# Designs tried in a protein design chat: VH-VL binders against GTPase-activating protein BEM2/IPL2 (BEM2). Part 30

Target 1, 199 residues: GTPase-activating protein BEM2/IPL2 (BEM2), of Saccharomyces cerevisiae (p39960r1967to2165)
Amino acid sequence: VPLEDVCERENTLIPTIVVKLLEEIELRGLDEVGLYRIPGSIGSINALKNAFDEEGATDNSFTLEDDRWFEVNAIAGCFKMYLRELPDSLFSHAMVNDFTDLAIKYKAHAMVNEEYKRMMNELLQKLPTCYYQTLKRIVFHLNKVHQHVVNNKMDASNLAIVFSMSFINQEDLANSMGSRLGAVQTILQDFIKNPNDYF
Short names: E, the ipSAE of ESMFold2; O, the ipSAE of OpenDDE; V2, 0.75 times the mean of E and O plus 0.25 times the DockQ between their complexes.

## First folded at step 19 (VH-VL; framework fv_disitamab)

Design v4 (from s2 with light chain Y91F S93T; at its last look DockQ between E and O 0.70; V2 from the best seeds 0.00; counts 0 for: pae E 9.2 > 2)
Fold by ESMFold2, look of step 19:
Structure v4 (fold): chain C 199 residues (1-199), chain A 118 residues (1-118), chain B 105 residues (1-105)
Amino acid sequence: as target 1 above (199 residues)
Amino acid sequence: EVQLVQSGAEVKKPGATVKISCKVSGYTFTDYYIHWVQQAPGKGLEWMGRINPDSGNTYYNQKFKDKATITADKSTDTAYMELSSLRSEDTAVYFCARGDYEDWFDPWGQGTLVTVSS
Amino acid sequence: DIQMTQSPSSVSASVGDRVTITCKASYDIDSYVAWYQQKPGKAPKLLIYDASSLQSGVPSRFSGSGSGTDFTLTISSLQPEDFATYYCQQFWTYTFGGGTKVEIK
């Protein structure tokens, strides 16, 4: 399901599944060694996804404060699965090339950092509201994970690598030059390290 | 024992359609992705696409997105790949494989040879 | 897309030889790499996952190493059953390397 359709259906700016998964990870997972890198059990991941589909759609009192969901890596895995399975990535199909072209120019030394940040902010303002708000929520979450690197061993560079495919869908990646995935990594690393420069 | 058992070899003429089955046993079908891989004669492995059997969500290699249709039947624990408008260059062995969330493939099906000849 | 450049394309070797096979990714993929062995007429068999973790039941003469973009598979002492084709695979977009055929000298 497209992100815009989910937000419209739920009358929210950020999908409920995203908010609940990230809140739980922030509550009890930030110090988990290898968070987002170490896989959760697939059975637990699928059970959680099915619970959101059944309970979240029909009962908005659904919570992750339940003995079924004790495994933090399953919660993280469910979040990664949700993002990977979106039909359109978080930069959107319409804008992914605009974001990555800007980062490619920056990596090629064709612009200075202050101009890069200015133009990136202009692109972010063009995103549909639900994409922008969901992106913002995720970036600040990943910044929190980065702040806990002493315990979890996941710095901004590691997180940027792990989440690169969440910000460009696999169809757009397959259609692109190989440098676009590197461009996404550059964008994400900067967002995660310096979220207040952009959001 | 985890097993993926594929349907038998097929000989088809150009323009035909073939549907290859991959029946799983020894684990919960909806807990793992099913991937499909092409190996043309004398060539290497090429990933074609995958399905999440729980949701039906698919993702395809761009090369194969107009050629292959991947489906899953939860009632029979069977994944399928349909190849349409067959051409001689579609002659290959086609494997299914189980991938966990992090996607290394284990185990693989035994492979299905599809031969397309005029 | 992420290219996996595998080398060499073939190796002629004798029983007891050390064989090293390399894969280079066009993008930093951390450790999201697996290595497979394939014998003629058979499906691939998983040897190494997560760049360096040995799959259960695989002999310890097989080892994997690397992180980022450069990965290696090493067979410390070739055995007769090791003559096969070997493939690396990355797990972001599932691209395989071109394969390395290990043949009897």
Scores: ipSAE 0.007, ipTM 0.599, lowest interface PAE 9.2, mean pLDDT 86
Fold by OpenDDE, look of step 19:
Structure v4 (fold): chain C 199 residues (1-199), chain A 118 residues (1-118), chain B 105 residues (1-105)
Amino acid sequence: as target 1 above (199 residues)
Amino acid sequence: EVQLVQSGAEVKKPGATVKISCKVSGYTFTDYYIHWVQQAPGKGLEWMGRINPDSGNTYYNQKFKDKATITADKSTDTAYMELSSLRSEDTAVYFCARGDYEDWFDPWGQGTLVTVSS
Amino acid sequence: DIQMTQSPSSVSASVGDRVTITCKASYDIDSYVAWYQQKPGKAPKLLIYDASSLQSGVPSRFSGSGSGTDFTLTISSLQPEDFATYYCQQFWTYTFGGGTKVEIK
């Protein structure tokens, strides 16, 4: 289901499942060694996904405190899988090339940092609201994870590598050039390090 | 013991369809992905796709998206791969393998030879 | 997609030799790499996972190293049963290397 449809149906700016998963990870997973790098078991991820589907992700009474997914990496894995299964990248099909082109240009030293930030911000402002808000929420979450690097050993670079795979839909993931994936990594690394510069 | 047992060798004519099976035992079927890998005679391994047996969600190598259809039957702990519009180039050994989320393959099925000849 | 360039495609060696096989990923994939051994007419067998972790039951003469884009499988002292074809794999999008056949010199 497209992100816009989910948000419309839920009357939210961010899918409820994303909010709940990230809140839970922030609650008890920020110091987990290898958070997001170490995937959870697909069995646990399946159990969690089924629970959301059956009990309703929109129900605020739904709790992620369950023995079935006690390991926070199951929750983290569920989140990564959710992003991967989105029909569209959070950069959107329409704009993903604009984002990556900008990153490639910047990496080639064709512009100064302030110009890059300005232009990146302009691109972000063109995203649909649900895309922007969801992306923002995720970036700030990953920044929090990065801040706990002493414990979890996951810095912005590590997180960018891991999530570069999740910020692209399945088709694009399978067919994208390495340079595009690298560009996504660069973008995410910068966002994670300095979210306030972009959002 | 964890085992993946595949169906026997198949001989088909060009244009035909074949469906091979992979029956698992020794673990909960829905706890792992089932992957399929192609190996043409004398060639290397090529990943074709995978299925989440619990949800039925599939992910394919773009090369095989129009060739292979992967399914799973939870009631029999069996995964299937159907190959359509068979050509001589589809002659190969096909392996199923178990894999966790974003993880390596272990164990593997014994392989199924599919021969396509006129 | 993420490509895995494996080298060499073949190597001739003798029992007792040190054998090194390399794989280069087209994208930084951290340590999401596995190595497999395949003998003729058999299914691949997992040797190394997570780039450097030795699978249970695999002899200690096998080792894996590397992170990011460059990965290596090493057989410290080749044994008769080690003559086979070896494959690397990244298990994000599951691309295999082209394989390395280790043959008797």
Scores: ipSAE 0.768, ipTM 0.903, lowest interface PAE 0.7, mean pLDDT 93
ESMFold2 (binder alone), look of step 19: mean pLDDT 94; pTM 0.958

Design v5 (from s2 with heavy chain Q62R; at its last look DockQ between E and O 0.77; V2 from the best seeds 0.00; counts 0 for: pae E 4.5 > 2)
Fold by OpenDDE, look of step 19:
Structure v5 (fold): chain C 199 residues (1-199), chain A 118 residues (1-118), chain B 105 residues (1-105)
Amino acid sequence: as target 1 above (199 residues)
Amino acid sequence: EVQLVQSGAEVKKPGATVKISCKVSGYTFTDYYIHWVQQAPGKGLEWMGRINPDSGNTYYNRKFKDKATITADKSTDTAYMELSSLRSEDTAVYFCARGDYEDWFDPWGQGTLVTVSS
Amino acid sequence: DIQMTQSPSSVSASVGDRVTITCKASYDIDSYVAWYQQKPGKAPKLLIYDASSLQSGVPSRFSGSGSGTDFTLTISSLQPEDFATYYCQQYWSYTFGGGTKVEIK
């Protein structure tokens, strides 16, 4: 289901599942060694996903503190899987090339950092509201994870690598999009390091 | 012991369809992905796609998205791959393999030879 | 897709030799790399996972190293049973290398 449809259905700016998963990770997973790098088991992820499908979207009292997914990596894995299963990139299919082109240009030293930030911000402002808000929430979450690098050993670079694949939809991943993965990584790394410069 | 046992060799005519099976044992079927890998004669390994047996969610290599259909039957702990519109180029050994989320393949099925000839 | 360039495609070696196989990823994939051994008519067998972790039951003469884009599989002292084809794989999008056939000199 497209992100916009989910948000519309839920009357939210961010999908409820995203909010709940990230809140739980922030609650008990920020210091987990290898957070997001070490995936959870499919069994646990499936259990969590099923629970959300049954209860999570309609019951605000749904808790992620459950023995079935005690390992925070199951929650983290569920989040990554959710992103990967989205039919559209969080940069939106329509704009993903604009984002990556900008990053490629910047990496080629064709512009100064301040100009890059300005232009990136302009692109972000053109995103649909649900895309922007969801992306913002995720970036700030990953920044928090980055801030706990002493414990979790996951810096912005590591996180950017791990999530670069989740910011491209399955169809694009199956296609020849490898050349743009590096650009996505660059974008995410910058966002994670300095979210306030962009959002 | 964890085992993946595949169906036997198949011989098909061009244009035909074949469906091969991969039955698992020794673990909970829905706890792992099932991957399918193609190996043409004398060639390397090529990933075709995978299925989450619990949800039925599939992910395909673009090269095989119109060739292969992967399914799973939770009641029999069996994954399937159907190959349609068979051509001589589809002659290969096909492997199923178990994999966790964003993880390596272990163990593998013994492979199923599919021969397409006129 | 992420490309895995494996080299060499073949290597002739003798028992006792040190054999090194390399795999280069077109994208930084951290340590999401596995190595497999395949003998004729058999299914691939997992040797190394997470770039450098030795699978249980695999002889210690096998080792993996690398992170990011460059990865290596090393057989410190080739044994008769090691003549086979080896494959690297990244398991983000599950691309395999082209394979390296280790054959007897």
Scores: ipSAE 0.790, ipTM 0.911, lowest interface PAE 0.7, mean pLDDT 93
Fold by ESMFold2, look of step 19:
Structure v5 (fold): chain C 199 residues (1-199), chain A 118 residues (1-118), chain B 105 residues (1-105)
Amino acid sequence: as target 1 above (199 residues)
Amino acid sequence: EVQLVQSGAEVKKPGATVKISCKVSGYTFTDYYIHWVQQAPGKGLEWMGRINPDSGNTYYNRKFKDKATITADKSTDTAYMELSSLRSEDTAVYFCARGDYEDWFDPWGQGTLVTVSS
Amino acid sequence: DIQMTQSPSSVSASVGDRVTITCKASYDIDSYVAWYQQKPGKAPKLLIYDASSLQSGVPSRFSGSGSGTDFTLTISSLQPEDFATYYCQQYWSYTFGGGTKVEIK
């Protein structure tokens, strides 16, 4: 399901499933060694997803705190799987090349940092509201994970590597021969380290 | 004992369709992905796609997206891959394999040879 | 897509030799690498997962190393049953290396 359709259906700016998954990880998962690196099991991820479908993301009594969802890696895996299953990435199909071309130029030293930040901010403001707000929520979440690196061993660089697959659609991945992934990593690493520069 | 058993070899003419089965046993079918891998004669391994048998969600290698259709039948613990509009270049051994989330493949099915010739 | 460049494409070695196979990823894939052995007419068999973890039942002469972009499979003392083709795999988007055929002299 497209992100805009989910947000319209729920009357929200960020999909409720995203908010609930990230809140639970922030509550009890930030110090988990290898968070987002260690995969959860498909069985646990399926069970979690099915519970969301049955009990509804809008049910105020639904919580991820109960004994069914003990393993944080299943919650983290469900979140990563949700992002990969989006029909359009959070940079949007329309704009992903604009984002990645900018980062490629910056990596190649073809522009200075101040110009890169200015142009990146201009691109971010062109995203549809739900894409921007969801991206913002995720970036600040990953910044919190980064802040706990002493315990969890997942710094901004590691997180950017792990999440790069979640921010590029399958067609662009197949066509890019890796340059688009490297560009996404550069963007995400900077966002995670310096979220207030962009959001 | 975890086991993936594939359907037997097929000989097809160009333009035909083939459907390969992969029946699993020894574990809960919906707890793992089923992946499909092509190996052309004398060549290496190439990933084609995967299915989550619980949800039916699929993810394809772009190269095979218009060639392969992957499905699963929870009532028979069987995954399927259908290859359409067969051409001589589709002659290969096709493997199914089990994989957990973001994991390697273990075990593999025995492979199914599909030969496309006039 | 993430390319896995495997070398050499083939190697001829004697029983008892040390054999080293390398695999280079076009993107930093951390330790998301597996190594498989495939004998003629057979399905691939998992040897190594997570770059360096030895699968149960695999002889200890097999080892894996590396992280990031550079990975190595080592056979410390080649045995006659080790003639096969070996493949590396990254399992983020499931790309295989081109394979290395190990031939016993």
Scores: ipSAE 0.301, ipTM 0.753, lowest interface PAE 4.5, mean pLDDT 88
ESMFold2 (binder alone), look of step 19: mean pLDDT 93; pTM 0.952

Design v6 (from s2 with light chain S31Y; at its last fold request DockQ between E and O 0.89; V2 from the best seeds 0.00; counts 0 for: pae E 3.8 > 2)
Fold by ESMFold2, look of step 19:
Structure v6 (fold): chain C 199 residues (1-199), chain A 118 residues (1-118), chain B 105 residues (1-105)
Amino acid sequence: as target 1 above (199 residues)
Amino acid sequence: EVQLVQSGAEVKKPGATVKISCKVSGYTFTDYYIHWVQQAPGKGLEWMGRINPDSGNTYYNQKFKDKATITADKSTDTAYMELSSLRSEDTAVYFCARGDYEDWFDPWGQGTLVTVSS
Amino acid sequence: DIQMTQSPSSVSASVGDRVTITCKASYDIDYYVAWYQQKPGKAPKLLIYDASSLQSGVPSRFSGSGSGTDFTLTISSLQPEDFATYYCQQYWSYTFGGGTKVEIK
């Protein structure tokens, strides 16, 4: 389901499933060694996803604090799977080339950092509201994970590496020789390290 | 003993369709992905796609998106891959394989040779 | 996609030789690498997972190492049954290396 349709259906700026999953990780998962790097089992992820599809997505009283969700890596895996399964990545299909071309130029030293940040901010302002707000929520979440690196071993660089697969659609992944994936990683690393420069 | 048993070899004409089965045993079918891998004669391995048998959700290698259709039948613990509009370039051995979330593949099915004659 | 560049494409070696096969990823894939052995007419067989973990039942002469983008499979003392083709695989988007055919001289 497209992100805009979910937000319209729920009358929200950020999908409820995203908010609930991130809140639970922030509550009890920030110090988990290898958070987002260690996969959960598909059986546990299936159970959590099915619970959200049947109970949590339509009932705002549903919470992840129940005994059945003690596995932090299952909720982290469910969140990554949710992003990976979106029909359109959070950079949007319409704009992903604009975002990644900018990062490719920056990596090639074809622009200075101040110009890069200015142009990146201009692109972010063109995103649909639900894309922007959801991206913002995720970036600040990952910044919190980064701040806990002493315990969880996941700094901004590590997080950008493991999350880049969640921010590129199948066509862009297949059609690049890794340059678009590396560009996404560059963007995410900078967002996670410096969220206030962008959001 | 965990096993993935595939249907037998097929010989097809160009333009035909083939449906390969992969029956699993020895584990809970819905707890793992089923992946499909192509190996053309004398060539390397190429991932084609996967299915979550619980939800039916699929994810395809873009190269095979319009060629392959992956399905699963929970009542028979069997995954299927259908190949459409066969061409001689589709001549290959096709493997199914089991994998957990973001994991390697183990075990593999024995492979199914599909030959497309010109 | 994430390219896995495997080298060499083939190697001829004697029984008892140390054989090293390398795999380079076009993107940092951490430890998400497996190594498979495939004998003619057979399905691939898992040897190594998570870059360095030895699968149950695989002889200890096989080992894996590396992280990030550079990975190796080592056969410490080649045996006649080890002639086969070896593949690396990353499992974020499931690409394989091109394979390395190991033949006994």
Scores: ipSAE 0.479, ipTM 0.823, lowest interface PAE 2.7, mean pLDDT 89
Fold by OpenDDE, fold request of step 20:
Formats: sequence, structure tokens, C-alpha cells
Structure v6 (fold): chain C 199 residues (1-199), chain A 118 residues (1-118), chain B 105 residues (1-105)
Amino acid sequence: as target 1 above (199 residues)
Amino acid sequence: EVQLVQSGAEVKKPGATVKISCKVSGYTFTDYYIHWVQQAPGKGLEWMGRINPDSGNTYYNQKFKDKATITADKSTDTAYMELSSLRSEDTAVYFCARGDYEDWFDPWGQGTLVTVSS
Amino acid sequence: DIQMTQSPSSVSASVGDRVTITCKASYDIDYYVAWYQQKPGKAPKLLIYDASSLQSGVPSRFSGSGSGTDFTLTISSLQPEDFATYYCQQYWSYTFGGGTKVEIK
């Protein structure tokens, strides 16, 4: 289901599942060694997803306190899986190439940092509201994770790497030879380090 | 013991369809992905796609998205792969394999030879 | 997609030899790499996971190393039963290397 459809159905700016998962991770997972690098078990992730599908979105009565997903990696894995199962990139299918082209150009030293930030902000402002808000929420979350690097050992670079796959769809991935994935990594790394420069 | 047992060898004509099965045992079927891998004669391994047996969610290698259809039956702990519009180039051994989230393949099925010939 | 460039495609070696196989990923894939052994007519067998973790039951003469884009499988002392084809794999998008056939010299 497209992100826009989810937000419309829920009458939210961000999918409820994303909000709940990130809040829980922020509550008890920020200091977990290898957060987002160590995947959760599919069994736990499936249990969590099923539980949420049954009661999480409709009544907002779902709680993330359950022994079945006690390991924060299950929650983290569920979040990553959710992003990967979206039909398109959080940069949107229409704009993902614009974002990555900009990053590639910047990495090639074809523009200065201030120009890059300006142009990136312009692209971000063109995103549909639900994409922008969801992306913003995720970036600030990952910034929090990055701030806890002393404990969790996951800096902005590590996080950018492990999340890069979640910011492209299957078709885009298939057509990429690494350059665009690298560009996504660059974008995410910068967003995670300096979220206030962009959002 | 965890085991993946595949259906037997198939011989098909061009244009035909074949459906291969992969029955699992020794673990909870819905706790792992089932992956499918193609190996043409004398060639390497190529990932085709995977299914989450619990949700039925599938991901495909774009190369095989129009060739293969992967399904799962939770009631029988069996995954399936259907290959349509068979061509001689589809002649290969096909493996199923178990995999966790963003993890390696283990164990593997014994493989199923599909031969497409006139 | 993420490409795994495996080398060499084949290697001739003798029993007792040290054999090294490499895989280069087109993208930084952290340590999400596995190595498999395949003998003729058989299914692949997992040897190494997470780039450097030895699978249970696999002889210690097998080892894996690397992170990011460069990965290596090493057989410290080749045994008769090690003549086979080996494959690397990244398991973010599950692409395999082209394979390396280890043949008797």
C-alpha cells in the first residue's frame, strides 16, 4: 500500500506503525549494540506485524509491550522491513533520481555545501506531505540513534549503510550498480548528522 | 532436523508451465523466508525471489518477475514456485532455501531439475 | 542491483595448499556476506556467514574475512574433499558471486 494511502486512511501525517515503532525504539533501544545492524527474527517480526494489523491502526490500543518481541531488534527489524516493503522510496518514486543525482553531483565537487543544502531543501519541499513528514521523523530518529553511538556503536555512516536498502524500491535497486545506492548513503549520512540543516 | 524437500524432476515442452514444491520440516514454517535459486547447467547460482510464508509477501529478482510466481501454503508447510512460458533457457536446477530476515541461506533443498525441450 | 565480483573463476591447487577466493561488492554491504560450497549434483552448503563466522560443523581450515566491499574466503590447507565450487553471496538483495571452481592440480 502506498504511503499516501496509508496516511490518508489513518488521517495522519505519518503511518501509525512508524510512529509506534520509533517511539518504542527510542524508549528502550537507543543504546542497543548494533541497533538496526543486527536483524530481528522473522518470527518475531511477523508476530509484531500481525498484532499491529489486528488492533494497532484502527483503535490505537496496540501496545509494544510483549514478550514475543522483547528483543528490540525485532522492533527495529519490523521497522526496516516496513520501509523495504513500501512500494516506493521515501524520496518518492518520482523524485528519488533527483535526490541521488544531486548527491552524486555534490560528491563530484561540482557544487559547494551551501548550494547542496539549498537544493536539497528545495527537493524536500517538493515531496508530498506524508513523505516529507515521515522522512523527517525517521531522520531525527536516526540522529538520536547516532547520538548514542558510544553505546550502540552505530554512527551516521553505519546507519546510512544499513538503511540505504530501505530507501529504494526493488526496481530502482535492480537498475542500480551501486552508484545510486552510494548516493542514498551519502544523503542519509548527511541527513542523520545534520537534520536541522534540512528539516 | 530442519529439512527442505523438493518435488521431483520435470520435463516440459516449450511454452508449458511447471510448478515445483518445497516442503519444510523441523521448524515453524512461518518463522523464515523461503528463497528460490536457479542454476543453469554448468553455471552459477542466481537468486530468483523469496516469500514470507506468514504474510505471503514476495520479493523477486527483476529478471524473474515475469517468469516465476512464488506461493506458500501454511497448512502444509509447503512453498511453491511456478515457472510459466517455459523456454530452453529455463532448463536448470532450481533450489529452495530457508533464510531469516536479511540473513544467509540454510539449509537448502536438494534441488529440482527442470528440463525444457521440444 | 548489488554486484558480487568473485575471483578467480577457477583455481588449480594441490592437497595442503592455501587457497584464497575473493569477492568484491559494488556497494558497501557491511558484513552481510555468506560463503557456500557446492559439489557436483548437490545443493550448496553454508560455510561462512556474516563475512567471518564459521558455520557449525564446518572445518576450521575454512575462514572468512572482510567488510564493506572486499571479502575473502580462505582454505588454509586444502583437503581432498574440498575440491568443489565456492560462491559468495550478499544477503541484502541476495546476489551471488560468479563462483570459483577449485580443481586438483
Scores: ipSAE 0.883, ipTM 0.941, lowest interface PAE 0.5, mean pLDDT 94
ESMFold2 (binder alone), look of step 19: mean pLDDT 94; pTM 0.954
OpenDDE, look of step 19: ipSAE 0.820; ipTM 0.921
ESMFold2, fold request of step 20: ipSAE 0.363, 0.405, 0.323; ipTM 0.783, 0.807, 0.770
ESMFold2 (binder alone), fold request of step 20: mean pLDDT 93, 93, 93; pTM 0.951, 0.952, 0.953
OpenDDE, fold request of step 20: ipSAE 0.875, 0.873; ipTM 0.938, 0.936

## First folded at step 21 (VH-VL; framework fv_disitamab)

Design w1 (from v6 with heavy chain N57Y; at its last look DockQ between E and O 0.05; V2 from the best seeds 0.00; counts 0 for: pae E 3.7 > 2, placed apart)
Fold by OpenDDE, look of step 21:
Structure w1 (fold): chain C 199 residues (1-199), chain A 118 residues (1-118), chain B 105 residues (1-105)
Amino acid sequence: as target 1 above (199 residues)
Amino acid sequence: EVQLVQSGAEVKKPGATVKISCKVSGYTFTDYYIHWVQQAPGKGLEWMGRINPDSGYTYYNQKFKDKATITADKSTDTAYMELSSLRSEDTAVYFCARGDYEDWFDPWGQGTLVTVSS
Amino acid sequence: DIQMTQSPSSVSASVGDRVTITCKASYDIDYYVAWYQQKPGKAPKLLIYDASSLQSGVPSRFSGSGSGTDFTLTISSLQPEDFATYYCQQYWSYTFGGGTKVEIK
């Protein structure tokens, strides 16, 4: 289901499932060694996903305090899976290439840092509201994870690597060159390190 | 067959504005960038700017940022370039070209001659 | 900005000759270079992409080589229809070389 449809249905700016998953991870997972890199139990991840799909994330009866997905890595894995299963990039289908091409040009010395930041901010402001808010929430979450690097060993670079494939849809990924995936990684790394410069 | 067909030659006075079109066929308009390239008489090729027809986002050569305005109409599969405050130095052939994202140009339009004279 | 320095600006050659054109980039641009052929009054035509990949329908006498900063277009045996102007381009920021006119000796 497209992100816009979810937000419209829920009358929210961010999907409820994203909010709940990230809050739970922030509650008990920020210091987990290898958070998001170490895979969770496939069984637990699938159980959690099925629970969201069947019971609904907006149902108050649904809880993330369940023995079936006690391990925080299962919750983290479910979140990664959710992003991967989105039909479109969080940069939006229409704009994902605008974002990545900007990063590529910057890396190729076609523009200076100040221009890159300015243009990146312009692109972000052009995103649909639900994409912007969801992206912002995720970036600030990952910044928190990065701040706990002493314990969890997951810095902005590591997190960018882990999530780079989740910020482009499967079709785009299949058609993307290594340079484009690298561009997504670069963008995420910058966002995670300095979220206030962009959001 | 992929084709880019541009509008016909234009003759303008100094200070005038001209808008040339580039209509595409044979592929999905929103899947590729449209680039514009200037070629002055007897000179080389110079990239002016591009548009993402899907998002409408444009990226310009700094040299042409105040000269050219690039737009796209998804309903007609047509890209446009408007040149303002025309001068004699703007006399040139202008090409549109299809480009994948951060990729080479293929194919090209046939070119549009814009002549600026008093 | 990335600059593309193309040489020579012109070359006189005969049918059957080997012709070599070079482009030097101001930065390492990996293999992201294309070569185009343009005849008078016509639009440029893609010959080579990704530095060494021959475009479909282009004769095998055309070849491209290079990576990083130095790139070369070679015509192994010049044919009458090959007299034209050739351009290199990097497509990080789409800068063209100055062009090389291949003329009849």
Scores: ipSAE 0.525, ipTM 0.833, lowest interface PAE 1.0, mean pLDDT 92
Fold by ESMFold2, look of step 21:
Structure w1 (fold): chain C 199 residues (1-199), chain A 118 residues (1-118), chain B 105 residues (1-105)
Amino acid sequence: as target 1 above (199 residues)
Amino acid sequence: EVQLVQSGAEVKKPGATVKISCKVSGYTFTDYYIHWVQQAPGKGLEWMGRINPDSGYTYYNQKFKDKATITADKSTDTAYMELSSLRSEDTAVYFCARGDYEDWFDPWGQGTLVTVSS
Amino acid sequence: DIQMTQSPSSVSASVGDRVTITCKASYDIDYYVAWYQQKPGKAPKLLIYDASSLQSGVPSRFSGSGSGTDFTLTISSLQPEDFATYYCQQYWSYTFGGGTKVEIK
């Protein structure tokens, strides 16, 4: 299901499942060693999704029968899988090349940092509201994970590497020899380290 | 014992359609992806796509997105791959394989040879 | 996509030799690498997962190493049954290396 359809159907700026998953990770997962690097199993992730889809599921607890099914790695894996299964990445199909081309130029030293930030902010302003707000929520979440690096061992660089696959759709990935992934990494790392420069 | 058993070899004319089955036993079908891999004669392995049998969600290699259709039937614990508009370059062995989220493939089906000749 | 460049394409070696196969990823894929052995007419068989973890039932002469972009499969003492083609695989977006045919001299 497209992101904008979910937000419109729910009358929200950010999909409810995203908010609930990130809140649970922020509540009990920020100090988990290898958070987002060590994935949960598909079986655990499917069980979590099914529990989420049921009426009456406890939103602040995922312990319905056996709390082993709601381990932090399953919650983190469910969130990553949700992003990868979106038909359109959070940079949108229409704009993903604009974002990544900008980062490629910056990596090639074809512009100064202040020009890069100005142009990146211009691109962010063109995103539909639900894309922007969802991206913002995720970036501030990952900044929190980064701030807990002493315990979780996941700094901004690590997070940018593992999340790069979640922010590029399969068509754009297939047409790239790695430069688009490197561009996404550059964008995400800067967002995670310096969220107030962009959001 | 975990097993993936594929349907038998097929010989087809150009333009035809073939549907390969992959029947699973020894584990809960919906707990793993089923992947499909092409190996052309004398060539290496190429990933074609996968399905989450619980949700039905599919993810395809762009090269095969207009060629292959992957489905799953939870009532029979069987995944399928349909190849449409067959051409001679589609002659290959096709494998199904089991994989968890962001994981390797283990085990593999025995392979199904599809031969396309005019 | 994430390209996996595997080398060499073939190697001829004697029983008892050490054989080294390398695989280079076009993007940092952390530890998300597997190695497979395939004999003619057979399905691939998993040898190594998570870059360095040995699959159950695989002889200890097989080992894997590396992280990030550079990965290695090593056969410490080649045996006659090790004649096969070997493939690396990254499993974020599921690409394989081109394969390495190992022949016993």
Scores: ipSAE 0.404, ipTM 0.795, lowest interface PAE 3.7, mean pLDDT 88
ESMFold2 (binder alone), look of step 21: mean pLDDT 93; pTM 0.953

